# Designs tried in a protein design chat: VHH binders against Enoyl-CoA delta isomerase 1, mitochondrial (ECI1). Part 33

Target 1, 258 residues: Enoyl-CoA delta isomerase 1, mitochondrial (ECI1), of Homo sapiens (Human) (p42126)
Amino acid sequence: QRVLVEPDAGAGVAVMKFKNPPVNSLSLEFLTELVISLEKLENDKSFRGVILTSDRPGVFSAGLDLTEMCGRSPAHYAGYWKAVQELWLRLYQSNLVLVSAINGACPAGGCLVALTCDYRILADNPRYCIGLNETQLGIIAPFWLKDTLENTIGHRAAERALQLGLLFPPAEALQVGIVDQVVPEEQVQSTALSAIAQWMAIPDHARQLTKAMMRKATASRLVTQRDADVQNFVSFISKDSIQKSLQMYLERLKEEKG
Short names: E, the ipSAE of ESMFold2; O, the ipSAE of OpenDDE; V2, 0.75 times the mean of E and O plus 0.25 times the DockQ between their complexes.

## First folded at step 10 (VHH; framework vhh_ozoralizumab_d1)

Design y1 (from x3 with Y102A; at its last look DockQ between E and O 0.62; V2 from the best seeds 0.00; counts 0 for: pae E 2.3 > 2)
Fold by OpenDDE, look of step 10:
Structure y1 (fold): chain B 258 residues (1-258), chain A 123 residues (1-123)
Amino acid sequence: as target 1 above (258 residues)
Amino acid sequence: EVQLVESGGGLVQPGGSLRLSCAASGFTFSRYVMYWVRQAPGKGLEWVSEITGSGYFTRYPDSVKGRFTISRDNAKNTLYLQMNSLRPEDTAVYYCAKDKGASSGRDYGMDVRGQGTLVTVSS
């Protein structure tokens, strides 16, 4: 089990803990468990909010699983990207209150997950950076992710952050607005519980409709361009130069772990 | 009232294929995780497959992984199970089931299931 769900029906909250060793990479299996878990919670009236957090020390999520994007068939790449899209859509449009309790590093795909949430709390640890660093790897963020970041921190800040591929330490993350609170590591969970309670105090109907109104445009753009986006991704990731680069990177990672 | 009606079962030879269908009614089909489960003679209920409401995510136990494919047509409120490379041990009554929600605590927390359709794999 890569996702641990700890329900508290009395509180109307569930905590989803990422437990996908070693660094909660967004493998297809992990994505599957995340979405399934979320959907089950959405269909249970006992729950109104979900806290996303990591069960792995020091890492929220390292992002996309490079092994899903390297040395596979185009069909696999397409399937994987569709899964990523669907995860984003489900999280971004969830009727549940989603709060990220970010208790570890949160780059790239991890940041994607965090950005879908309604509220983000980051542990005050200089080693825990959050951001989209795709450009540092020669990769561009998809438009729907770009829009998500832009909707969070504003156009200018997003433009700078994306072009430079910035990973923000806690202080800067708070300053730029990519996270809503920075707290001591031991307070992340309790703060998340307090925060989610505040959100759940709002009538669900009004909250949900407002959220939908705010996020509909961005979500609709992806839905409308879903296939094109997949095609673009597959075309990009399938390039020989990209595959070589990914392979080299994976090899380096193996060496560092060994 | 939630209704699930399975069909497509029958007798097949080992190595054969079969496609099961489940017609769903009485609920918003596209919003719910759906399952196929099976019960072999003298055995307990076994989870066979799971699919999200959108159909983009599926899970299988190792026993059927690579051989079975769950899918759905939300426009038709229908769930499918394509079974390939069937084995005698796949002989069972197959049930379509609706997810109960997170409160079930089970990997396949089903709420309602149909009457089932019998699949017999035999030479």
Scores: ipSAE 0.705, ipTM 0.874, lowest interface PAE 0.7, mean pLDDT 94
Fold by ESMFold2, look of step 10:
Structure y1 (fold): chain B 258 residues (1-258), chain A 123 residues (1-123)
Amino acid sequence: as target 1 above (258 residues)
Amino acid sequence: EVQLVESGGGLVQPGGSLRLSCAASGFTFSRYVMYWVRQAPGKGLEWVSEITGSGYFTRYPDSVKGRFTISRDNAKNTLYLQMNSLRPEDTAVYYCAKDKGASSGRDYGMDVRGQGTLVTVSS
């Protein structure tokens, strides 16, 4: 099992803990469990909010799973990217209050997940970071993730961060606004509970409609362009140069384990 | 007034195939995770398959993975289970179930309501 759900129906909150060793990469199986677990929580009237966190402190999520993007068929790449899009759409448009309790490193696809939340809390550990560093790998973030970052930290900060592939340590993450709070590592879970309670104090219908209104343009843009976005990903990831780079990286990881 | 009506069971030789159907009513079918579960003689309920409301994501236990396929037609409020390469140990009464809401990922909250449909796999 890759997603642990710890319900607290009395508080109206569930904690979804990522447990996809070693680094909570977004494998197809992990994406599947995330969406299924989220859907079950959305349909349970006992719950109004969800805290996303890692079962393993040190890593929130390292991002997309390289094994899903190397040495596979184009059909597999298309299916994988559709699953990534589906996770993002479900999180971004969720009727639940979502709070990320970021108890570890949160680059790239981990930041994708965190940016969908209503509120982000990062542990105050100088070894942790958050950001969209795709350009340092020669990859551009998909347009809907670029838009999400811009909506979160503003155009100029997002423009700079994406072009340089910045990863923000806690103090800088707070200053730029990519996270809402930085707290001692042992307080991240309790702070998430306090934050989600503040959000849930707002009447559900008004909060949900306001969130939908604020997010409509960004979400609709992906919905209308979904197939084109998939084909862009498949075309990019299928390039021989990209496949060779991924293969070399995976071979390096295999040799380091020997 | 949730209703779930299973059909499509029968006697099948080992290696054969069957397609089960579940007609659903009394709730917004497309919103809910749906399940197939089965009960072999003298045993408790066993989870067999799970599908999201949209139909996009599916899960299976190792015992049926690769042989069974869950699907749904939200326009017809119908859930399906395609069972291939059937074996005697697949003999059971099969039920569809509606999700009762969130699970911990350790337990499945399943609302079983129908009479089920008997699948017998024997020579």
Scores: ipSAE 0.482, ipTM 0.778, lowest interface PAE 2.3, mean pLDDT 90
ESMFold2 (binder alone), look of step 10: mean pLDDT 84; pTM 0.844

Design y2 (from x3 with Y102L; at its last look DockQ between E and O 0.68; V2 from the best seeds 0.00; counts 0 for: pae E 2.1 > 2)
Fold by OpenDDE, look of step 10:
Structure y2 (fold): chain B 258 residues (1-258), chain A 123 residues (1-123)
Amino acid sequence: as target 1 above (258 residues)
Amino acid sequence: EVQLVESGGGLVQPGGSLRLSCAASGFTFSRYVMYWVRQAPGKGLEWVSEITGSGYFTRYPDSVKGRFTISRDNAKNTLYLQMNSLRPEDTAVYYCAKDKGLSSGRDYGMDVRGQGTLVTVSS
């Protein structure tokens, strides 16, 4: 299992732990397990909140799985991106309270996951940065992800962060508002439990409707443009120059690990 | 009341194909993970396939991976199982099942199953 679910029905909370070695990359299988687990929790009245965290030391999620985007068919790329879209939609529109207990590095796709949550807690470790660094790699974030960041930290801050591809260490992450709390690493989980309890103290119906009001516009934009977004992604990722770059990068990673 | 009605079973030769259907009613079909499970003679219940409410995510055991495809039409409240390259060991009663939720502690938390449909793979 790439996702460990630890349910506490008594508390109405489940902890989802990412366990997809080596760095919790968002592989199709991992995405699948995440969404399936989430959907099961959503349909269980025993649960009102979910904490997302990593079972891998030092990393929340490294982001998208490059192996899913390199050396594959266009159909595979399309399927993969649809899966990414669906993950985002499911998380972003979840009726559950979602809290990210970010106990490791959280770049790119990891940040995507974190940004979908209602509340984010980051471990105070200078090695744990969070942000969307796509531009540093010559990549443009999708509009729905841009909107998500913008909705979180504001337009100006998001504009700067995205253009520069910033990864924020804990202090700066808190300052810019991309995370809600920064706490010692050993307190991340307990803080998340406390935080989620606060959110769950709110009547579900009112909370859920409010959340829907706040997020519906952004979600609807993706839904409306879902196919176009997929096409755009496939067209981009399929470029020879991009494929070459990805291949080189993957090879470099292999060399560094070997 | 939750109802699941399987259909499409029958006798096929090895290497053949079959498509099963499951008509669902009594619940919001599109919101639930659905399963296909099977029970061979003298054997226990075996998970065959899983699909999310939206239909975008599917899982299979190694025993059927690459051969079986689960899908759904939420507008029709219908679950499907396309079975290709069938083998004698695929002979079983196939059941459609609704997810119950994760509180059951089961990896495949199934709630209600239909009556099943028999699939026989034989020369």
Scores: ipSAE 0.318, ipTM 0.709, lowest interface PAE 1.8, mean pLDDT 94
Fold by ESMFold2, look of step 10:
Structure y2 (fold): chain B 258 residues (1-258), chain A 123 residues (1-123)
Amino acid sequence: as target 1 above (258 residues)
Amino acid sequence: EVQLVESGGGLVQPGGSLRLSCAASGFTFSRYVMYWVRQAPGKGLEWVSEITGSGYFTRYPDSVKGRFTISRDNAKNTLYLQMNSLRPEDTAVYYCAKDKGLSSGRDYGMDVRGQGTLVTVSS
């Protein structure tokens, strides 16, 4: 089991904990469990909000699972990217209040997940960071992820951050606006509970319609271009130079365990 | 009123195939995670598969992975289970189930409503 759900139905809140060893990489199996768990919570009237957090020490999520993107068939790459798109769409358009309790490192696809949430709280630990650092691996962020970051921190900050592959430590993350709050590590969960209660104090229908209105343009750009976005990803990731770079990076990760 | 009606069971030889159907009514079918579960003689319910409302994601236990395929037709409010390479161990009454949210304990519940459809795999 890669996703642990801890309900507090009396409060209308569930805590969804990521438990995908070793670093909560977004494998196809983990993506599947995330979307299934989210859908079950969305259909359960006991819940109005979900806190996303990690059960793995030191890491929220390390991002996309590179083993899904290297040495596979084009059909596998297409299926994988559809799954990534689906997770983002489901989270971004969710009628639940979503709060990220970021209790560890949050690069790349971890930041993708966090950016979909209504509110983001990062632990004040200098070893933790958040950002979209894909360009450091020679990978281009998809347009819908660029749009999401731009909507969060503004055009100039997003433009600089994406090109340089910036990862923000806590103070810088708060300053640039990629997170809403930075608190001592032991207070992250209690702060998330307090924050989600404030969001849930707004009448559900009005809050949900307002969120949908604010996010419609960004979500629609992906929805109308979904197949083209998949084909662009498959074409890009299938290039021999990209496959070789991914293979080298994966070999470095294996050597770090030895 | 939620109704789930299973069909398509029968007697089949090992290595054979069957396709089960589940007709759903009384709820917005396309919104819900759906399951197939089975109950072998004298045993408890065993999870066989699940599928998201859109059909984009499916999950299977190792015992059936690669042999069974869950699918849905949201226009017809119908859930399917294609069972290939059947084994005697697959002999059971098969039920479809709607997700019903949190049950007792910390796990989500599976809402089994029908009489099921018997699958017998025997020489």
Scores: ipSAE 0.540, ipTM 0.817, lowest interface PAE 2.1, mean pLDDT 91
ESMFold2 (binder alone), look of step 10: mean pLDDT 84; pTM 0.851

Design y3 (from x3 with Y102S S103T S104P; at its last look DockQ between E and O 0.64; V2 from the best seeds 0.00; counts 0 for: pae E 2.6 > 2)
Fold by OpenDDE, look of step 12:
Formats: structure tokens, sequence, C-alpha cells
Structure y3 (fold): chain B 258 residues (1-258), chain A 123 residues (1-123)
């Protein structure tokens, strides 16, 4: 089990903990478990809010699983990207209140997950950075992720952050607005519980409709361009130069782990 | 009232194929995780496949992985199971089942299933 769900029906909240060793990479299996878990919670009337957090020390999520994007068939790349799209859509359009309790590093795909949430709390640890660093690997963020970041921190800040592939430490993350609160690590969970309670105090119908209204443009754009986006991704990731870069990066990672 | 009606079962030779269907009614079909489960004679209920409401995510046990494909048509409120390369050990009553939502401690939170359809794989 790569996702642990800790329900508190009395509080109307469930805590979803990422437990996909070693660094909560968004493998296809992990994505599947995430979406299934979320969908089950959405169908349980006992729950109105979900806290996303990590059960892995020091890391929220390292992002997309590079092994899913390197040395595979185009069909595999397409399937993987469809899964990523669907995860984003499910999280981004969830009727549940989603709060990220970010208790570890949160780059790239980890940041994608966090950005879909309604509220983000980051542990005050200089080693815990959050951001979209795809460009550092020669990868371009998809338009729907770009829009998500832009809608969070503004156009100018997003433009800079994406081009430079910035990872923000806690102080800068708060300043730029990519997270809503920075708290001591031991307070992350309790702060998330307090925050989610505030959101759940709002009538669900009004909150949900407002959320839908705010996010409809970006979500609808992906839905209408879903296949094109997949094709673009597959075409890009299949390039020899990109595959070589990814392979080299993976090799470096293996060396560091060894 | 939630209703699930399976169809498509029958007798098939080893190596053959069948496609099961499940007609769903009484609930918002597209919102729920759906399952196929089976029960062989003298055996307990076995999970065969799982699919999210959208249909983009599926899971299979190793016993059927690569041979079975779960899918759904939300416009028709229908769940499908394509079964290829059937084996005698696949002989069972196959049930369509609806997820009830989050259930702590359960791997598969099924609340309702149909009457089932018999699949017999024999030479």
Amino acid sequence: as target 1 above (258 residues)
Amino acid sequence: EVQLVESGGGLVQPGGSLRLSCAASGFTFSRYVMYWVRQAPGKGLEWVSEITGSGYFTRYPDSVKGRFTISRDNAKNTLYLQMNSLRPEDTAVYYCAKDKGSTPGRDYGMDVRGQGTLVTVSS
C-alpha cells in the first residue's frame, strides 16, 4: 500500500499519507492508488476535507517517476501522461477541501500535487524546497500546470520561476505565495487540521461552486485538449536528446544512492 | 435502489475470450469505483479488477493481469470485463460490484453486487 488513509469521520477529515518509497515518486501505481483513494473519500459523505501529507521522512514527493518517462515505448509514455493529467484533474476539481501538509521536499510533480490543493502548509526546514524545476532537466511544464502556478503566485512570478526552474525554500515560498503558511515541522499537521476546519466551516455548495468557477477555465482547457497534450508530451519526451538527458540523470541518481 | 445486472457469461474453451457486461442503475455510476469479483466453486470471493469512475485507472491481480481488461461506458452506465486467454481456473461466477466509499481497513469497499454471470472454461 502506497497511500495510507487515516479517516476521522467525526471530524469529517481524512489524512492521506504518501508512502511510496523511496521518495514518493509519482509512479503509475502510486498515481492509481492516489486517485482511487481520493475517489473513495469523495463518495463517503462522512468526509468533507482531506489532508495530503507524506509518510516518508524529508520528502513530500520527488515528482514524476523518471523511469516512467525513460527507455519506454511511446504507448507507455502516453498512458503515463494520461494518468498524470487525470490525477491533476481529479485533485484540481475535487469537491473536497484539500490541504497539503508539506512535511518534506516538494519539487516538480510533488509541487503539482500541492498546487492542486486549496491550501498549502510547508514545514520550516531549509532542506524542504517547493517549486517546478522541470526546465533544469530540459523539460517544459504543461500549460495546465503553468496556469495552475500562475493562478497561485501571479504571472510574473510564475514566468520567472518556471523559466529558471526555481525551488523555493520555506521563507521564499511564503513570500512568493506558493505556500500559505510556514510553520515548525512539528506543527505542520496540527496547523493543517486547523486550516481545513476553517475551509469546512463554509457551506459546501457555495464553496464548491466558487472553486469550480475559479478553476473551470484551466480544467476545461485540459479536458478539451487532452489528446493534443498527450501527443505533445510523447513527442517531446521521445526525442533522443531528451531521453539521453533523462538517462544521464537517472544514472547520476543511482550513483548518489549507492 | 442500486441495481447491478451482469451478462455475457457462458461456456468457452481454454484460450478463448468472453466479454462480460454489467448494467448499473440507481446511483451516479460515473462517480464510483467499480469492481469485478469472482467466486469459483468451493472458493471464496476473489477480486478480479478495479476501475475508477472516470475509467482512467485500473488495477488487476496478478492472476488476471495481461489477460483481463476492465472498462466502462459512463454514458451507458455499463461496466465491462474483457477476458482473453481464458483458463480453466477462471471458471467462476463473476459479479459486478459497486464501491461504497472509504472503508477503513478494507482493501475493497464493495457494498452491492449483482446476481452474477457464470463463466465456464472447459475443453
Scores: ipSAE 0.798, ipTM 0.906, lowest interface PAE 0.6, mean pLDDT 95
Fold by ESMFold2, look of step 10:
Structure y3 (fold): chain B 258 residues (1-258), chain A 123 residues (1-123)
Amino acid sequence: as target 1 above (258 residues)
Amino acid sequence: EVQLVESGGGLVQPGGSLRLSCAASGFTFSRYVMYWVRQAPGKGLEWVSEITGSGYFTRYPDSVKGRFTISRDNAKNTLYLQMNSLRPEDTAVYYCAKDKGSTPGRDYGMDVRGQGTLVTVSS
C-alpha cells in the first residue's frame, strides 16, 4: 500500500499519507493509488476535506519517477504523462477541501501536488525546500503547472522561479507566497487540522462553486490541449540526449546506493 | 436500487481466455471505482482488480497481473474483465462490485450485489 488513508468521519476529514519508498516519487503505481484513494473519498459523503502529508521521513515527495521516463516505449511515456495529468486535474478540481501538511522536501512533482491544494503548510526546516526546479534538470515545467504557480505567486515571481529552477527554503517560501504558513515541525499536523476546519466552516456548495469558478480557465487549458501536451512530453523525453542524461543519472543513483 | 449483473463465465481449458461482463444500473456508473472479486470453492472473497470511474487507472494483485485486464464502457454502463492465460487456480465465482464508501457499522469497499458468474478452468 503506497497511500495510507486515516479517516476521521466524525470530523469529516481524512489524512492521506504518502508511503512510497524511498522518497514518494510519483511512480505509475503511486499515481494510481493516489487517484483511486482520492476518488473514493470524493464519493464518500462522510468526508468534506483531506490533509495530504507524508509517512516518509524528511520528504513530502521528490517528484516525478525518472524510471517511468527512461528506457521505456513511447506508449509507456504517453501513458505515464496521462496519469500525471489525471492526478493534477483530479486534485486541482476536487470538491474536497485539500490541505498540504508539507513535512519534508517538496521539489518538482511534490510541489505540483502541493500547488493543487487549497492551503499549504510547510515545516520550518531549512532542508525542506519547495519549488519547481525542472529547468535545473534541463526540462520544462508543463504549461498547466506554470499556470498553477503563476496563479499562486504572481507572474514575475513565477517567471523568475521557473527560469532559475528555484527551490524555496521555508522563510522564502512564505515570503513569495508559495506556501501559506510555516510552523515548527511538531505543529504541522495540528496546524493542518485547524486550517481545514476553517475552510470547512464555509458552506460546501458556495465554497465548491467558487473554487470551480476560480480554477476553470486553468483546468480547461489542459483539458482542451491534453493530447498535444502528451505528444510534446513524449517527443521531448524520447530524444537521445535526454535519455542518455536520465540513464547516467539513474546509474549514478545505483552506484551511490551500492 | 443498485444492480450488478455478471455474465460470460463458463468452462475453459488451461491457457484459454474468457471475457466477463457486468451490467450496472441504479447509480451514476462513471463516478465510481468498480471492482472484480472472486470466490474460489471454500475460500473467502479475493480482490481481482479495480478501475477508476474514468477508466484511466487500474490495479491488480500479483496473482493475475499481466493476465487479466479490467475495462469499462461508461456509455453502456458495463464493466469488463478480460481473462487470458487462465489457470486451474482461477476457478471461482466472479462478481463485480461497486465502491460503497464508508458507512457506520457496514463493510468498507466493495458492494457485491449480483449472483456472480462461474468460471471453471479444467483440462
Scores: ipSAE 0.468, ipTM 0.783, lowest interface PAE 2.5, mean pLDDT 90
ESMFold2 (binder alone), look of step 10: mean pLDDT 83; pTM 0.841
OpenDDE, look of step 10: ipSAE 0.795; ipTM 0.904
ESMFold2, look of step 12: ipSAE 0.449; ipTM 0.770
ESMFold2 (binder alone), look of step 12: mean pLDDT 83; pTM 0.842

Design y4 (from x3 with G101S Y102G S104D G105T R106P D107R G109A; at its last look DockQ between E and O 0.69; V2 from the best seeds 0.00; counts 0 for: pae E 3.3 > 2)
Fold by OpenDDE, look of step 10:
Structure y4 (fold): chain B 258 residues (1-258), chain A 123 residues (1-123)
Amino acid sequence: as target 1 above (258 residues)
Amino acid sequence: EVQLVESGGGLVQPGGSLRLSCAASGFTFSRYVMYWVRQAPGKGLEWVSEITGSGYFTRYPDSVKGRFTISRDNAKNTLYLQMNSLRPEDTAVYYCAKDKSGSDTPRYAMDVRGQGTLVTVSS
């Protein structure tokens, strides 16, 4: 079990806790559990909101699972990326109120997950940075992720953040608007509950339609270009130079853990 | 009323292949996780496969992983199970099942299943 779901039907809220050691990397199995859990909650009328958080303090999600992108077949890469796309689509277009209670580092794919939420709360810990640092690794963010960030912090800020591959500490994250609140670590969960209650106070129909209206363009772009995006990813990740780099990085990680 | 109707079962030799279908009605098919489960003679129900509403996510137990493929056509409200490299131990009645959605729903919790279709793997 890589995702823990803690329901509070009385409150109409479920807390989804990421429990995919060591750093909640977005493995295919983890993605699968996330989407399945979300879908089940979406089909339960008892729930109107979901808080996403980590069961592993210190890390919200380290992002994509590099092992899914290294040393495997192009078909695997395609499948993995489709899964990533689908996760994004499901989260981004969810009729549920989604609030991220970010109680750990939130780079790259972690930030992707957080950005899909309606509201983001970040623990005030200088070690917990959030952002898309792809460019620092020589990688460009997919257009739908770029759009998501742009929709969150604005075009200029997103442009700067993406080009520089910035990871924002809490104060700067709040300032740039990538998160909505920064609170002491011990208050992250309670703040999330309070926040989600505010969102759920809004009539569901109106809220959901508004959300759909706001996010339709971005979501539709991915849907329309889904295959092309997959092809681009596969072409990129399959490059020998990229594979070598990933392999080297994975090896370094193993050494550091050992 | 939720209805699930399985088909495609039959007798196959070891190593053979079979494709099962399940016609679904009475609910918004594309919104629900679907399952294949099986019951061998004298045994309990065994989870065989799982697929999300969109069809992009699938899971399998180790017993069938790599051999079975679950898929769905939401336009046709149909669930499929492609079974390859069949083994005698795969002999069972296979059921299509709808997920019982809910946050506290156990893994592979099923709401409704069909009448089943018999798959017999024998030389």
Scores: ipSAE 0.662, ipTM 0.855, lowest interface PAE 0.8, mean pLDDT 94
Fold by ESMFold2, look of step 10:
Structure y4 (fold): chain B 258 residues (1-258), chain A 123 residues (1-123)
Amino acid sequence: as target 1 above (258 residues)
Amino acid sequence: EVQLVESGGGLVQPGGSLRLSCAASGFTFSRYVMYWVRQAPGKGLEWVSEITGSGYFTRYPDSVKGRFTISRDNAKNTLYLQMNSLRPEDTAVYYCAKDKSGSDTPRYAMDVRGQGTLVTVSS
């Protein structure tokens, strides 16, 4: 089981804990469990909000699973990217209040998940950085993720952050606006519960319609360009230079764990 | 009233195939996670597969992964289970089920299930 769901139906809230060892990489199987768990909660009238957090110490999510992007067929890359797009669409357009309780490092694809939420709380630990650092790996963030960051922190800050591949430690993350709150690590969960209660105090239908209105343009851009975005990813990730770089990086990770 | 009606069971030899169908009515079929579960003689219910409302994501236990394929046709309100490479241990009554959802209930818990269809795998 890669997603642990802890319900509090009396409060109308569930906590979804990421439990995909070692670092909550977004493997195809983890993406699948995330979307299934989200859909089940969306269809249960007992729940109005979900807190996303990690069951792994020190990491919220390390991002995309490089084993899904290295040494595979083009068909596998296409299927993987479609799954990543699907997770983003489902989170971004969810009828639930989503609060991320970011109790660990949150780079790249982890930040993708956090940016879909309505509210983000980051633990005040200098080791827990958040941001979209893909350019430091020679990778371009997909346009829909660039749009999401831009909508969150504004054009100028997003332009700089993406080009430089910035990761923000807590104080800087709060300052730039990529997170909404920074609190001591032991207070992250209680702060998330307090925050989600405030969001859920708004009548569901009005809040949900407002969210849909605010997010429709960004979501529609991906929906209308979905196949082209997949082909761009497959073309990019299939380049020999990129595959070699990924292979070397994976080997370094194996040595660090070995 | 929610109704689920399974069909397509029967007697097959080991290594054979069957396709089960489940006709759904009384709810917005495309919104719900759907399941196939089975009950072998003298055993409890065992989860066999699940599929999201859109049909995009599916999951299977190791015992059937690679041999069974769940699918759905939301235009026809129908759920399917393609069972290949059948084994004697697959003998069971197979039920389709509508998700009860989440957190008051174990991951594989179901709101409603049909009467079932018997699959017997023997030579």
Scores: ipSAE 0.346, ipTM 0.709, lowest interface PAE 3.3, mean pLDDT 90
ESMFold2 (binder alone), look of step 10: mean pLDDT 84; pTM 0.857

